VH-VL binders against q0aze0. Designs and how they scored, part 211

Target 1, 268 residues: q0aze0
Amino acid sequence: MKIILVNNRFKENTEKKAQEIAGQLSALNVEVIIDNGLDEPYAGTVDFIMVLGGDGTMLRAARRYGQRAIPVLGVNMGTVGFLSNIEINELAEYLPLILREEYSLEARMMLEVAVFQQQSLLTRVFCLNELLLRSNSPRMLSFALEISGQKLEPYRGDGLIVSTTTGSTAYSLSAGGPIADPQLDAFIVTPVASHIINKRPLVVSPEREISLHLLEEREAIIGIDGQIKMDFGAENRVLIKRAPHPLLMVNLKAKPFFTSIDRSLQRQ
Below, E stands for the ipSAE of ESMFold2; O stands for the ipSAE of OpenDDE; V2 stands for 0.75 times the mean of E and O plus 0.25 times the DockQ between their complexes.

## First folded at step 11 (VH-VL)

Design N26 (framework fv_inotuzumab; at its last look DockQ between E and O 0.85; V2 from the best seeds 0.00; counts 0 for: pae E 3.6 > 2)
Fold by OpenDDE, look of step 12:
Structure N26 (fold): chain C 268 residues (1-268), chain A 121 residues (1-121), chain B 112 residues (1-112)
Amino acid sequence: as target 1 above (268 residues)
Amino acid sequence: EVQLVQSGAEVKKPGASVKVSCKASGYTFTNYWIHWVRQAPGQGLEWIGGINPSGGYTTYRRKFQGRVTMTADTSTSTVYMELSSLRSEDTAVYYCTRDYEDTYLVSPDYWGQGTLVTVSS
Amino acid sequence: DVQVTQSPSSLSASVGDRVTITCRSSQSLADSYGDTFLSWYLHKPGKAPQLLIYGISNRFSGVPDRFSGSGSGTDFTLTISSLQPEDFATYYCLQGTHQPYTFGQGTKVEIK
C-alpha cells in the first residue's frame, strides 16, 4: 500500500509529526509520501491520502488531489471542523481498517471554477467548499448572476457565495446560507449583505451552470475556499460548474452530521 | 535542481521602461507562481506582484499598478517583469521567486540571483 | 497594509551565541482556518535570499537544526541556538496572509 500524507505546513511542528507518522506506517510496510505543499503534487499512483490537520488542510488537499479519485481521510489534529473523520490519537486504532481497505466512501461534490478575461481562461480550480465574489472596497458591487442561461435581476451587495453542500457549514453559513446535508449534491448561492434585505439563498441543481460578472467598473475579489484570493474586475467572468469528479472522503468512524452540527458550530 | 536565473543589470533614464527576465528550470513551470520582490539600497524587501504562468493571471501591489506588467512564456519557462515610467526610487535589486500555485505568498522557496536596475539621469 | 516590525534592527553576536529575532505584525496573520503564512529568510549581500522557516516553525529543506521558529497571531520569533560563521547576514520575516504581502524591515546580524 502507498499513502500520501498531507500535513498542515502552516502550523507549528507539523513536519515533524508527519515524519513520525510516516515512520510508523513504514514500519508496517506501507510506502509513504509526505506532501508538505511546497513541492508539486505527487504524480505517482497511490492507494490512499491521509490529511493531517483541520478543514483548511483538507481543502488544500482536495484541490491538489481531489480529481484523482483517491480515498481521502481527514485526520484532525486538535482543530475544530467538519472535514476530518478521526482524531490523530485514533489513527493507531483505525490503521488496520485502512490497510485492509475496510471503510466506506462518501462522494462529496466539488466545484469547478473557471475565471476568464473575455474568452481567455485565467485559471481553473476545483474546490470543495465555495467560490466567493466580494467587493474590495466599502462600496457595494453590482453584478450579474446567470443560472443555466437564466439571467436573474442584478445583484447589489457586498458579494455572493456559490457553495457546495459540504461548504454550507463554512463561509456560506456565516453569510446566512442554509445548512445542507453533505450527502446532497447542490449549489448553494448565498448573498453577502445584499442591498435587497430579504434576498434569500438559492439551492440550485448540480446540473446547472452558474456565471458571474460585474456590471460596473469596480474592484472585486474572487475567493476560493477562503485560501485563494484573486483580483476580479469588469473584464472578468467566472463560470461555476459541478466538478467532473467528487472528492472521495473516507468514512472510518461514524459521525452523525446533524446531531453534532450544533456542537461543532458552537466551538467555532 | 530548481533554478531561477535572471537577466543582467540595467541602467535606465527616468521615464524609461525596464524589462527583467526570470528563467525557471528544474520543475514544472506552470505549477508555481513567480513573484517579484525588490530591495532598494539601504532598504528592506518589497513585494511587487506575482504571476501564475498557467493562465497568465497577475496580481500587483497597488502602488505599482499601471506601471508594472508581468508576463510568462511557457515555451521558454520564462517570466518577465516590465516596469515603466521609471523613477529614481525604482533603483533596486529585483528578485524573482517561486511559490506554489496559490495566490497567497505562502513560502517562496527559491529565488533568482537578483537584477540591479539603476535609474539615473 | 499590514505592518511587520522586526526587532532588533541589528545586533552584534559571536560564534556560538544564541540569537533571537522578533517579528510583530499589525494584525493577526492567521487566516480563517488558523493557518499562518509567516516565513523567515536569510539574505547575504550579492546572494539570493534563502528560505529558512515557513509556517511559523517548519524548517525548509537543508536548513540546519540550529534555526527554529515560533509564535502565533501577531508575534513571531526566529531563534538561532548557536550562531555559526555562515549565519552572519540579514534576516527577514514575511507575511503571506494579507495583500499586499509585506516583509519585516530586516535584522542584520553582525560579528561582535
Scores: ipSAE 0.597, ipTM 0.858, lowest interface PAE 1.1, mean pLDDT 93
Fold by ESMFold2-Fast, scan of step 11:
Structure N26 (fold): chain C 268 residues (1-268), chain A 121 residues (1-121), chain B 112 residues (1-112)
Amino acid sequence: as target 1 above (268 residues)
Amino acid sequence: EVQLVQSGAEVKKPGASVKVSCKASGYTFTNYWIHWVRQAPGQGLEWIGGINPSGGYTTYRRKFQGRVTMTADTSTSTVYMELSSLRSEDTAVYYCTRDYEDTYLVSPDYWGQGTLVTVSS
Amino acid sequence: DVQVTQSPSSLSASVGDRVTITCRSSQSLADSYGDTFLSWYLHKPGKAPQLLIYGISNRFSGVPDRFSGSGSGTDFTLTISSLQPEDFATYYCLQGTHQPYTFGQGTKVEIK
């Protein structure tokens, strides 16, 4: 078996922990590739991806490897989140199941985000949670939203979120979006501080294409999973589609979504 | 072996424009942002901006917006930084540096040797 | 802009000395996931800067283990446990969490 260990390079002492775990896996005759995120993703064939860290590390792993249809396991290293399945101190208990491929997979939709300048493609990225369009100044944005060629009335406000169902508990939630069952495939379109009172969050088919562009020149940013930030001007257009492949998340133990979110909301 | 090789020193008059090149080798050029950082004599390092070579997407520090332009030529694996309306305070060593494309300037790892730009009357 | 201040701005040391350099930011460098984009660089006149430490405490490939990093939030430290002749240089911290990205003013480590 060949496993990629995706390490969180942005937290204290993570490299030492990754090396320790790689040694443990190698002792079990597993070939290990450590990906600390400083370089290109490993290009070879692998059987399994193990992500060491919290939700932030899982989001980076999903961008790097999510389109390859390889099982991805989130192993929490201290910061509890929604995207990890087991704790690091449980890894030894679950390794026999991983090596025998005795686990279930949960498919999580991803977004494909393409940014254009006129007809020229500037960049294409994939993400697990959301795209956020936001103002980067005190000035309100004026922007156009099209859904599968249907042009909506202009938006005015601080921005807009286009989210997967997995992302429904991230930025979309804080902006007033619905909590969605991650077993559903859908786009959730949530306005950010809309000046127009009758703009509501939308839940739309994942088969639809969503496009956004500014109607007047403003200082704006597109954010991807809260991790990538890109300047966005009136000359730019973004196209959002369902990504070709879902992220295949490994389930080794039950983590009931609804009781988890309920506990999270009650503990404020 | 990852290498970034910059063009040679430039001497310019105030109001002129300068274009510095950074040629990359030893890795997949389009998978990394190239950022530009300068150091004026007796001063520290200052981030100017960056470019994603895959599509030419750019981000600039606001104080340079309107007079800095970054471009990339994927056929030669070369990034250019052009700075216009030069002032004496633009005298500095200019560095290019790479950072993996899935983030902005987070942990730039390899750097060019630097290009001294002198602005004098 | 997030301001980054290094302390001290300069120090004199001898080979074998323990050297500590501090980097303090005007606001937290942790993002919404608790990820911290703080790195340390060694810079010598006429040479390119070299990455030493990324993600607070992780050594870059080939960096000797006498270099270590620590810290969280707004306070970060680079330690050189036993200074070597090649370590006389200027050291910079970089915050990559908040745009525009900012370097500390530098700490010059000079031979005593």
Scores: ipSAE 0.644, ipTM 0.845, lowest interface PAE 2.2, mean pLDDT 89
Fold by ESMFold2, look of step 12:
Structure N26 (fold): chain C 268 residues (1-268), chain A 121 residues (1-121), chain B 112 residues (1-112)
Amino acid sequence: as target 1 above (268 residues)
Amino acid sequence: EVQLVQSGAEVKKPGASVKVSCKASGYTFTNYWIHWVRQAPGQGLEWIGGINPSGGYTTYRRKFQGRVTMTADTSTSTVYMELSSLRSEDTAVYYCTRDYEDTYLVSPDYWGQGTLVTVSS
Amino acid sequence: DVQVTQSPSSLSASVGDRVTITCRSSQSLADSYGDTFLSWYLHKPGKAPQLLIYGISNRFSGVPDRFSGSGSGTDFTLTISSLQPEDFATYYCLQGTHQPYTFGQGTKVEIK
């Protein structure tokens, strides 16, 4: 069995722990590739991805590996989040189940985000939670939203969030969007500080294509999962659609979404 | 092994332009951003901007907007940085460095050897 | 812009000494996920900067165990447990949390 061990390069004392875990797996004849996030993702065939960290590390791992249809396990290293399944001190307990493939998978829809200048593709990124379009100045944005070629009334305000259902409890929620069951596939389109008072969040079929562009020259930013930021101007357009593959999250230990909603919403 | 090799030193007059090259080897060129950082004499390090070679997307620090241009040639695995309307305060050593798929400089790992650009009348 | 201030600006030390360099940010370097984008670089004149530490305390490949990093929030420390002749250089921290990303002004470590 060959696995990728994704390390969180931005947390204290993670490299040594990753090497310890890799040694334990190697002793069980598991071939381990450590990914510290400093280099390109391993391109070869692997059976399993183990992510050492919290939600931020999982979001990065999803962007690196989520389109490869490989089981991904979140292993929490300290701060409990929505996307880890087991704690690091439980790994030895669950390792036999991992090796025997005795676990379930939960598919989580991802976004495919393509940024253009005129008609030229500049970059494509994938995202698990949301794309944020926001103003990068004190001035509001005026921008166009199209859904499968259908033009909505222009938006005015600080920006717009296009999220997955997984992202419904992230920035979208703070901006007034609904909580969605992460097992559903949908886009949630949430305005940010709209000057047009009757613009409401939209829940949109995952089969739609969403397009955004500015209607006047302004400084804006596209944010991806709160981690990647790209300058965005009047010469740009972004196209958002469902990614070809969902993130396949491993479930070894039950983490009931609905019974934990109130506790999760009280997070600091 | 990852290497970034830059073009040689340049001497320019105020108002001119300079174009510095950075040739990459030892990795998949289009999977990594190339960023430019400079160091003026007796000063610290200053980020200028970066380019994603895959599609040519660029981002520039605001103070350089309008006079810096970055381009990439995937056939030669080379990034170019052109700085126009040079001033004496642009005298610096210019470094290229790589960061994996990051629009901003986060944790650049490998750096070029540096290119001294001198702007003097 | 986020200001990053190193101290001391310069120090003199002997081979074998323990050296501590601090880096202080004008605001927290932890993002909303608790990830901290603080790295340390070694730089010698005429040479490329070299990554030593990323993510507060993680050693880059090939960096000797005598280098260690620690800290949280706004206060970070690079420690060299036993200086070697090759360690006399200027050290920089880099914050990568807040755009524009900024370096500290540098700490020059010189031989006594």
Scores: ipSAE 0.445, ipTM 0.772, lowest interface PAE 3.6, mean pLDDT 87
ESMFold2 (binder alone), look of step 12: mean pLDDT 91; pTM 0.931

Design N27 (framework fv_inotuzumab)
Fold by ESMFold2-Fast, scan of step 11:
Structure N27 (fold): chain C 268 residues (1-268), chain A 121 residues (1-121), chain B 112 residues (1-112)
Amino acid sequence: as target 1 above (268 residues)
Amino acid sequence: EVQLVQSGAEVKKPGASVKVSCKASGYTFTNYWIHWVRQAPGQGLEWIGGINPSGGYTTYRRKFQGRVTMTADTSTSTVYMELSSLRSEDTAVYYCTRDYESTYLVSPDYWGQGTLVTVSS
Amino acid sequence: DVQVTQSPSSLSASVGDRVTITCRSSQSLADSYGDTFLSWYLHKPGKAPQLLIYGISNRFSGVPDRFSGSGSGTDFTLTISSLQPEDFATYYCLQGTHQPYTFGQGTKVEIK
């Protein structure tokens, strides 16, 4: 068996723990590839991906490997997040189940984001939570939103979020979007500080194509999962679609989504 | 072995343009950004901008916008940095360097040998 | 722009000395998930810069154990525990979190 161990080197004490886990796996005749995010994703075949860290590390792993249809397990090492399934101190208990492939998988939809300049594709990226379009200056944006070829009335404001259901509890929530069951496949389109009265969040089919472009020359950025930033100008267009493959998240123990989010919201 | 090999020294007059090349080998060219950094005499290092050779997406430090253009030729694994409207203050050694990340400058790990550009009348 | 300031601007040392260089940023270098992109470089005249440390405290491949990095808040430190002859150089920190990416002004480590 070959496992990729995704480690976040930008937080304290993660390197030592990653080496410890790699040694434990090697002792069980598992080949381990450590990925700290600084080089190309491992190109070979692997059986399993273990992510050590919080939600941020899982988001990076999803962009690198999420389209390969490989089981991905989130192992929490500190702050409790929504994307981890077990704690680091539980790993030894669950390792035999991982090696025997005795677990269930939950499919989480991802976004495919394609950015164009004129008619030329500049980049294509995948993400688990959301795309954010926002102003990079004190001036509000004026922009066009199309959903499957249907042109909506222009938007004016600080920006727009296009989110997966997994992303409904991330930035979309802070911008006033709905909480969505992660088992649903849908896009959630949430305006950011819209200056036009009655612009509401939209919940649309994941089979829809969403496109955005600026109507005026402005400094704007496209943000992906809060980790990738790209300059976005009037000559740019972004196209958002459902990614070809969902992220396959490993469930080794039940994680009650609704009670977890309810407790989180009561503490705000 | 990863290598970045830059073009030779240039001497230009004020108002001219200079185009410096950086040829990559030993890795998958389109999987890494190439950034440009300069050092003027007696000064520290200064980031100029970067390019993603996959698709040609660029990001520039604002003070150079309008004067700098970065391009990539994937058939030769070469990145070019062109700086126009040269001033005496542009006299510097120009370096190319690679980095995997698209949003952050995390770990520019391999560097070209540098190209001295002298701007004088 | 995020300003990055190094201290000291220069120092004189002998082989075997412990050398400490500090780097201070005008604002936090953590991204929205708390990841910090602060790296350290060694630079000698006529040569390209060499990566020593990335992500505050991680040694780059092939970098000797005598080099270590640490950081807290807006303050970051590079330490050379026992200076060697090849370590006489100028050292730069780089913040890679906020565009435009900025280097410190440099610290020159000279022979006593």
Scores: ipSAE 0.416, ipTM 0.761, lowest interface PAE 3.6, mean pLDDT 88

Design N28 (framework fv_inotuzumab)
Fold by ESMFold2-Fast, scan of step 11:
Structure N28 (fold): chain C 268 residues (1-268), chain A 121 residues (1-121), chain B 112 residues (1-112)
Amino acid sequence: as target 1 above (268 residues)
Amino acid sequence: EVQLVQSGAEVKKPGASVKVSCKASGYTFTNYWIHWVRQAPGQGLEWIGGINPSGGYTTYRRKFQGRVTMTADTSTSTVYMELSSLRSEDTAVYYCTRDYEGVYLVSPDYWGQGTLVTVSS
Amino acid sequence: DVQVTQSPSSLSASVGDRVTITCRSSQSLADSYGDTFLSWYLHKPGKAPQLLIYGISNRFSGVPDRFSGSGSGTDFTLTISSLQPEDFATYYCLQGTHQPYTFGQGTKVEIK
């Protein structure tokens, strides 16, 4: 068995902890690759990906490896999050099940984001939570939204979020979007501070293609999972689709999504 | 192993254009962004912009937008930065540097040796 | 633009001294998921900048353990526990969280 250990390179001693876990796994005849995010993603074949950290580390792992159809386990190392399944102090208890491949998988949809300049593809990225289009200046944006070729009335405001169901509890929630069961596949389209009355969040089929472009020259950015930023101008167009493969999340114990989100919303 | 090697010093007149090259070796060229940073005499370091050699996506600091163009030639593993309408204020040492994460500057780790561009009349 | 200010702008020190350089940003450098992209560089005349520390506190490969970084939010510190002859240089912090990415103005460490 070959496992990738993904850790948050920006947290103190996470590399040391990853090396300790790697040593423990090697003693059990498991080959370990440590990924701290500084080098390109490991290109070889692997059987399992273990993510050590919080939700931010899981989002990076999903971007790097989510399209490979490899089981991914989130192991929480402190801050309670939505994307981890077990705590670090539970790892020893669950390790035999991991090594025997005795676990269930939950498929989580991902977004494929393609940015064009006219007809030329500039970049293609994948994400687990959302794409955010936002103004990068005090001026509001004017932009066009198309859903499967259907042109909606123009938007005016600070931006727009196109989210997966997993992302429904991230930026989309802050912008007034609905909480979605992450076992459902759907796009959630949430306006950010819209100046046009009745621009409501939309829940649309994951089979649809969503495109965005600016109607006026403005300073804008495209944000991916809050981690990647790209300049976006009137010459650009973005196309959003369901990614070819879902992220395969490992379930070793029941994670009470609705109870967790309810508790989170009651906290200060 | 990993090296970024830049073209030699340039002397240009005001209004001219300069094109500086940065040749990469020792890694997979298309897996890393190349960013450009300059230092004018007596000034600090200033980020200019960056390019993803995979697909050619660019991002530029606003003050250079319209004057700077970055391109990549994957067959020679070389990135170019062209700066037009040169002014005396553009006199600086220009550096290329590598960063994996894309549009964040996470850890620009390997740097070219620098190219002095002098704009004089 | 996010402004980054270093203190002091220059200092004089002797070999063996502890040197502390601070870097302050005009706004928080944490992204929406709590990651902070703050790095430190050593720059000598005629040489390219050299990465010392990335992500606030992580030493780059080959960097001596006398260099350490700390901080959060808007306040960051580079410490050299025992200054060596090769450490007389200008030091820069770099914020990579918000575009345009910005460097501090530099701190020149000079021999006494």
Scores: ipSAE 0.006, ipTM 0.561, lowest interface PAE 10.0, mean pLDDT 86

Design N29 (framework fv_inotuzumab)
Fold by ESMFold2-Fast, scan of step 11:
Parts: C-alpha cells; structure tokens; sequence
Structure N29 (fold): chain C 268 residues (1-268), chain A 121 residues (1-121), chain B 112 residues (1-112)
C-alpha cells in the first residue's frame, strides 16, 4: 500500500507530527510519500491520500489530487472544520480500518475553471469550494453572465460567486447564498453586493457551463477557494464547468452536516 | 537536477529595450511559474512579476506595467522578460526563480545565476 | 503595499554566536485559513539568493539545522543558533501573501 501524506507546511507544529505518522505507517509496511505542498504533486500511483490539517489544507489537496479518483481522508489538527472526518488523536483508532479499506466514500463535485484571453486558454484550475469574481478597487463591476449559452441581463455590483454545494457554507453563505446539502450536485451562483434589485442566488444543474466577462474595464480578480488570486480584465473570459472527477472523501465516522453547520453559525 | 540558466550581461542605452532569457531544466517546465526579481546596486530585492508557462498567464507589479512583458516558449523550456523604455534606474542584476504555486509567491526555491543589465549612455 | 521591515539593518557577530533577525509586516500575512507565506533568504555578493526557510518555520532541503524560523501574524524571526563562517551574508524575508510581493530591506551579518 502506498499513501500520500499531505502536510500543511504553512503553519508551525505540523512537520514533527507528519514525520511521526509517516514512521508509524512505514512500520506497518506502508510506503509513504510526504507532500509538503510546494512541489508539483506526486506523479506516481497511490492507494490513499491522508491530509493533515484544516479546511485550507484539504482545499489545496483537492486541487492537487482531487481529479485522480483516489480516496482522500481529512485528519483535523487543531481547528474544527467542515472537510476533515477524524481528529489527529483518533488516527491510531481508525488506522486499522484504513489499511483494511473499511470505509465509505462521499463524492464531492469540483469546479473546472478555465480563463481565456479571446480564444487563447491562459490557465485551467480545479477547486472544491468556489470561484469568486470581485472588484479589486472601490469601483463596482459591470459584467455579463451566461449559463449554457443563455445571456442574462447585465450585473452591476462587487462581484459574483460560482460555488459547489460543498462551497455553499464558505463565501457563498457570506454573500447571502443558500446552505446546500453537499450530497447534491449543483452550481450555486450568488451575487456579491448587487446594485440591481432582484438579482437572486441561482441553483443550477452541474451539467451547465457558466461564462463570465467584464463589460467595462475595471480592476478585478478571480479568487479560487480563497487561496488563489488571478487578475481579470475586460480582455478575459472565464468558463466554469463541473470537473471530470469528484473528490472522493473518506468517511470513517458519522459527521452530521446540518447540526455541525447550525452550531458553527451560532458561534460566528 | 533543477537548473535555471540565464542569458549573459547586457549593456543598453536609455530608451532601449532588453530581453533576458531563463532556460529551465530538470523538472516539468509547465508545472511551475517563473518569477523575476531584480537588485539594483546597493538596494534590496524587488519582485517584478511572474508567468505561468503552461498558458502564458502573467502578473506584473504595477510600477512595471506597460514596460515589462514576460513570455514563455514551451518548446525550449525558456521564459523571457523584456523591459522597455530603459532608464539608468533599471541598472540591476535580474534573477528568474521558479515557484510551484505561482500566484502566491510561496517558496521561490531555485534561482538563475542572474543577468546584469547596465543602462548607460 | 504591505511593508516589510527587518531589524536590525546590520549586526556584527563572531563564529559560534546565536544570531536573531526579525521581520515585521504592516498587516497580517495569514490568509483566511491561517496559512502564512513568509520565507527567508541568504544572499551573498555575486551569487543568487538562496532559500533557507519557507512557510514561517520549514527548512528548505539541504539547509543546515542551525537555521530556524518562527512567528505568526505580523512578527517573524530567523535564528541562527551557532554562526558559521559561510553564514556572513545579507538575509531577506519575503512576504508572498499579498501582491505586490515584498522583501524586507535586508539584514547584513558582518564579522566582528
């Protein structure tokens, strides 16, 4: 068995624990590849991916490995989040189940984001939560939204979020979007501070293709999962569609989504 | 072995343009961004901008917008930085460096040897 | 722009000394998930900068264990536990969280 151990190298106190876990796995004849998040993803075949950290680490792991259809387990280290399944102090208890492949998988849709300049593809990225189009200056944006070739009336405001159902509890929620069951596959399209009355969040089929472009030159950015920032100008167009593969999240213990989100919102 | 090899020193007159190359080897060229950083004599390090070689997406520090152009040739694994309308203040050693994340400047790990650009009449 | 200030600007030290360099940013370098993109570089005349530490506290491959990093938020420290002859150089911190990415002004470590 070969496992990738993804460690958050952008917080203190994680490297020693990752090395300890790698040693424990090696003692059980498991081949361990440690991914520090800085180099290109491990290119070889693996059986399992273990992510040590919080939601931010899981989002990066999903971007790096989510399209490979390999089981991914989130192991929380410190802060409570939505994307981890077990706590680090529970790992020893669940390790035998992992090695025997005694777990279920939850498929979570991902976004494929392609940015063009005219007809030239500039970049393509995958993400688990959302794409955020936002103004990078005090001026509001004027932009066009197309859904499966259908051109909507122009938007004016601070921006727009195109979210997965997993991302419904992230930026989309802050902008007034609905909380969605992550077992559903759908895009959630949520306006950010729209100046046009009655621009409502939309919930659309994941088979649809969403296109965005600016109608006037403004300073804007595209944000991916709150981690990646890309400049976006009037010469650019972004296409968003469902990624070819969902992230396969490992479920070792019941994690009640609705009660967890309810409690989280009362504490913010 | 990861290597970034830059073109040789250049001497230019004010108002001219300079194009510096950075040839990559020892890794998958299109999987890493290349950023450019300069150091003027007696000054600190200054980030100029970066390019994603896979599609040519670029990001530039605002003070260089309109004067800097970065391009990538995937057939030769080479990134170019062209700086136009040169001033004496552009005299500096120019470095290329790679970074996997790219858009965040996370850990520029391997650097070219540097190219001295001298702007004088 | 996020300003990054190093202290001291220069220091004199002897081989075997413990050296501490600090880096302070004008705003937090943590993103919304608490991830911080703060790295440290060693720079010698006539050579390219060399990565020492990334992500606050992680040593880059091949970097001796006498180098360590710590910090959070706006305050960061590079420590050299026992200065060696090859360590006399200028040190820079780099914040990579907010564009434009900015380096500190540098700390020159000189022989006493």
Amino acid sequence: as target 1 above (268 residues)
Amino acid sequence: EVQLVQSGAEVKKPGASVKVSCKASGYTFTNYWIHWVRQAPGQGLEWIGGINPSGGYTTYRRKFQGRVTMTADTSTSTVYMELSSLRSEDTAVYYCTRDYEGIYLVSPDYWGQGTLVTVSS
Amino acid sequence: DVQVTQSPSSLSASVGDRVTITCRSSQSLADSYGDTFLSWYLHKPGKAPQLLIYGISNRFSGVPDRFSGSGSGTDFTLTISSLQPEDFATYYCLQGTHQPYTFGQGTKVEIK
Scores: ipSAE 0.483, ipTM 0.792, lowest interface PAE 3.0, mean pLDDT 89

Design N3 (framework fv_inotuzumab)
Fold by ESMFold2-Fast, scan of step 11:
Structure N3 (fold): chain C 268 residues (1-268), chain A 121 residues (1-121), chain B 112 residues (1-112)
Amino acid sequence: as target 1 above (268 residues)
Amino acid sequence: EVQLVQSGAEVKKPGASVKVSCKASGYTFTNYWIHWVRQAPGQGLEWIGGINPSGGYTYYRRKFQGRVTMTADTSTSTVYMELSSLRSEDTAVYYCTRDYEGTYLVSPDYWGQGTLVTVSS
Amino acid sequence: DVQVTQSPSSLSASVGDRVTITCRSSQSLADSYGDTFLSWYLHKPGKAPQLLIYGISNRFSGVPDRFSGSGSGTDFTLTISSLQPEDFATYYCLQGTHQPYTFGQGTKVEIK
């Protein structure tokens, strides 16, 4: 068995724990590849991906490996988030189940984001939560939204979020979007509305294509999972589709979505 | 072995343009961003901008916008930085460096040897 | 623009000394998930900069154990526990969280 350990090396003192876990796995005849986020993703065949960290680390792992249809387990290293399944101090207890493949998988849809300049593809990125289009200045954006070739009336405001159902509890929630069961496949389109614009979030089929472009030259950015940031101008267009493969999340411990979201909302 | 090799020293007159090259080897060229950093005599390090060789997307520091152009040639695994309208304060050693993610400058890990550009009358 | 200030600007030290260099940013270098893109570099005249520490506290491959990093938010520290002859150099911190990416002004470590 070959496992990738994805660890958060952008917080103090995380490497020692990753090395300790790699040693434990190696003692059990498991080949371990450590992904520190600084190099290109491991290109070889692997059987399992173990993510050591919080939601941010899981989002990076999903971008790097989510399209390979490999089981991914979130192991919490501190503050509990939405994307981890077990705690680090529980790993030894659950490790035999991992090695015997005694777990269930939950499929989570992902976005495929393609950014163009005129007709040229500039970049293609996958993400688990959302794409955010926003103004990078005090001026409102004027932009066009198309859903499967259907042109909506122009949008004016601070921006727009195109989210997966997994992302419904991230930026989309803060912008007034609905809380969605992550087992549903859907795009959630949530305007980043100023008080001047009264537009409602849309819930649309994951088979649709969503296209965005600016109608006026403005300083704007697109953000992906809050981790990738790109300048976006009137010469650019973004195309958003359902990614070819869902992220396959490992469930070892009962942690139902509704119980988790209820605890989170109670804290606010 | 990862290696970035830059072109040789240049001497230019004020108002001219300079084009510095950075040839990459030992890794998949299109999987890493290339950033440019300079150091003027007696000054610290200053980030200029970066390019994604896959697709050619660029970020430039505002003070260089309109004077700097970065390009990539995937057939030769080479990035170019062209700086126009040269002034005496552009005299510096120019470095290229690679970084995986690009949007955050995470850890520029391998650097070219540097190219001295001297702007003098 | 995020300003990054190092202290001290220079120091004199002897081989075997403990050296501490501080880097302070004008605003937090943590992103929305608490990830911090703060790295440290060693630079000598005529040589390219060399990565020492990334992500606050992680040593880059081949970097000796005497180098360590710590900090969070706006305050970061590079420590050299026992200075060696090859460590006399200028040190730079780099913030990679906010564009434009910014280096500190440098700290020159000179022989006493």
Scores: ipSAE 0.520, ipTM 0.805, lowest interface PAE 2.7, mean pLDDT 88

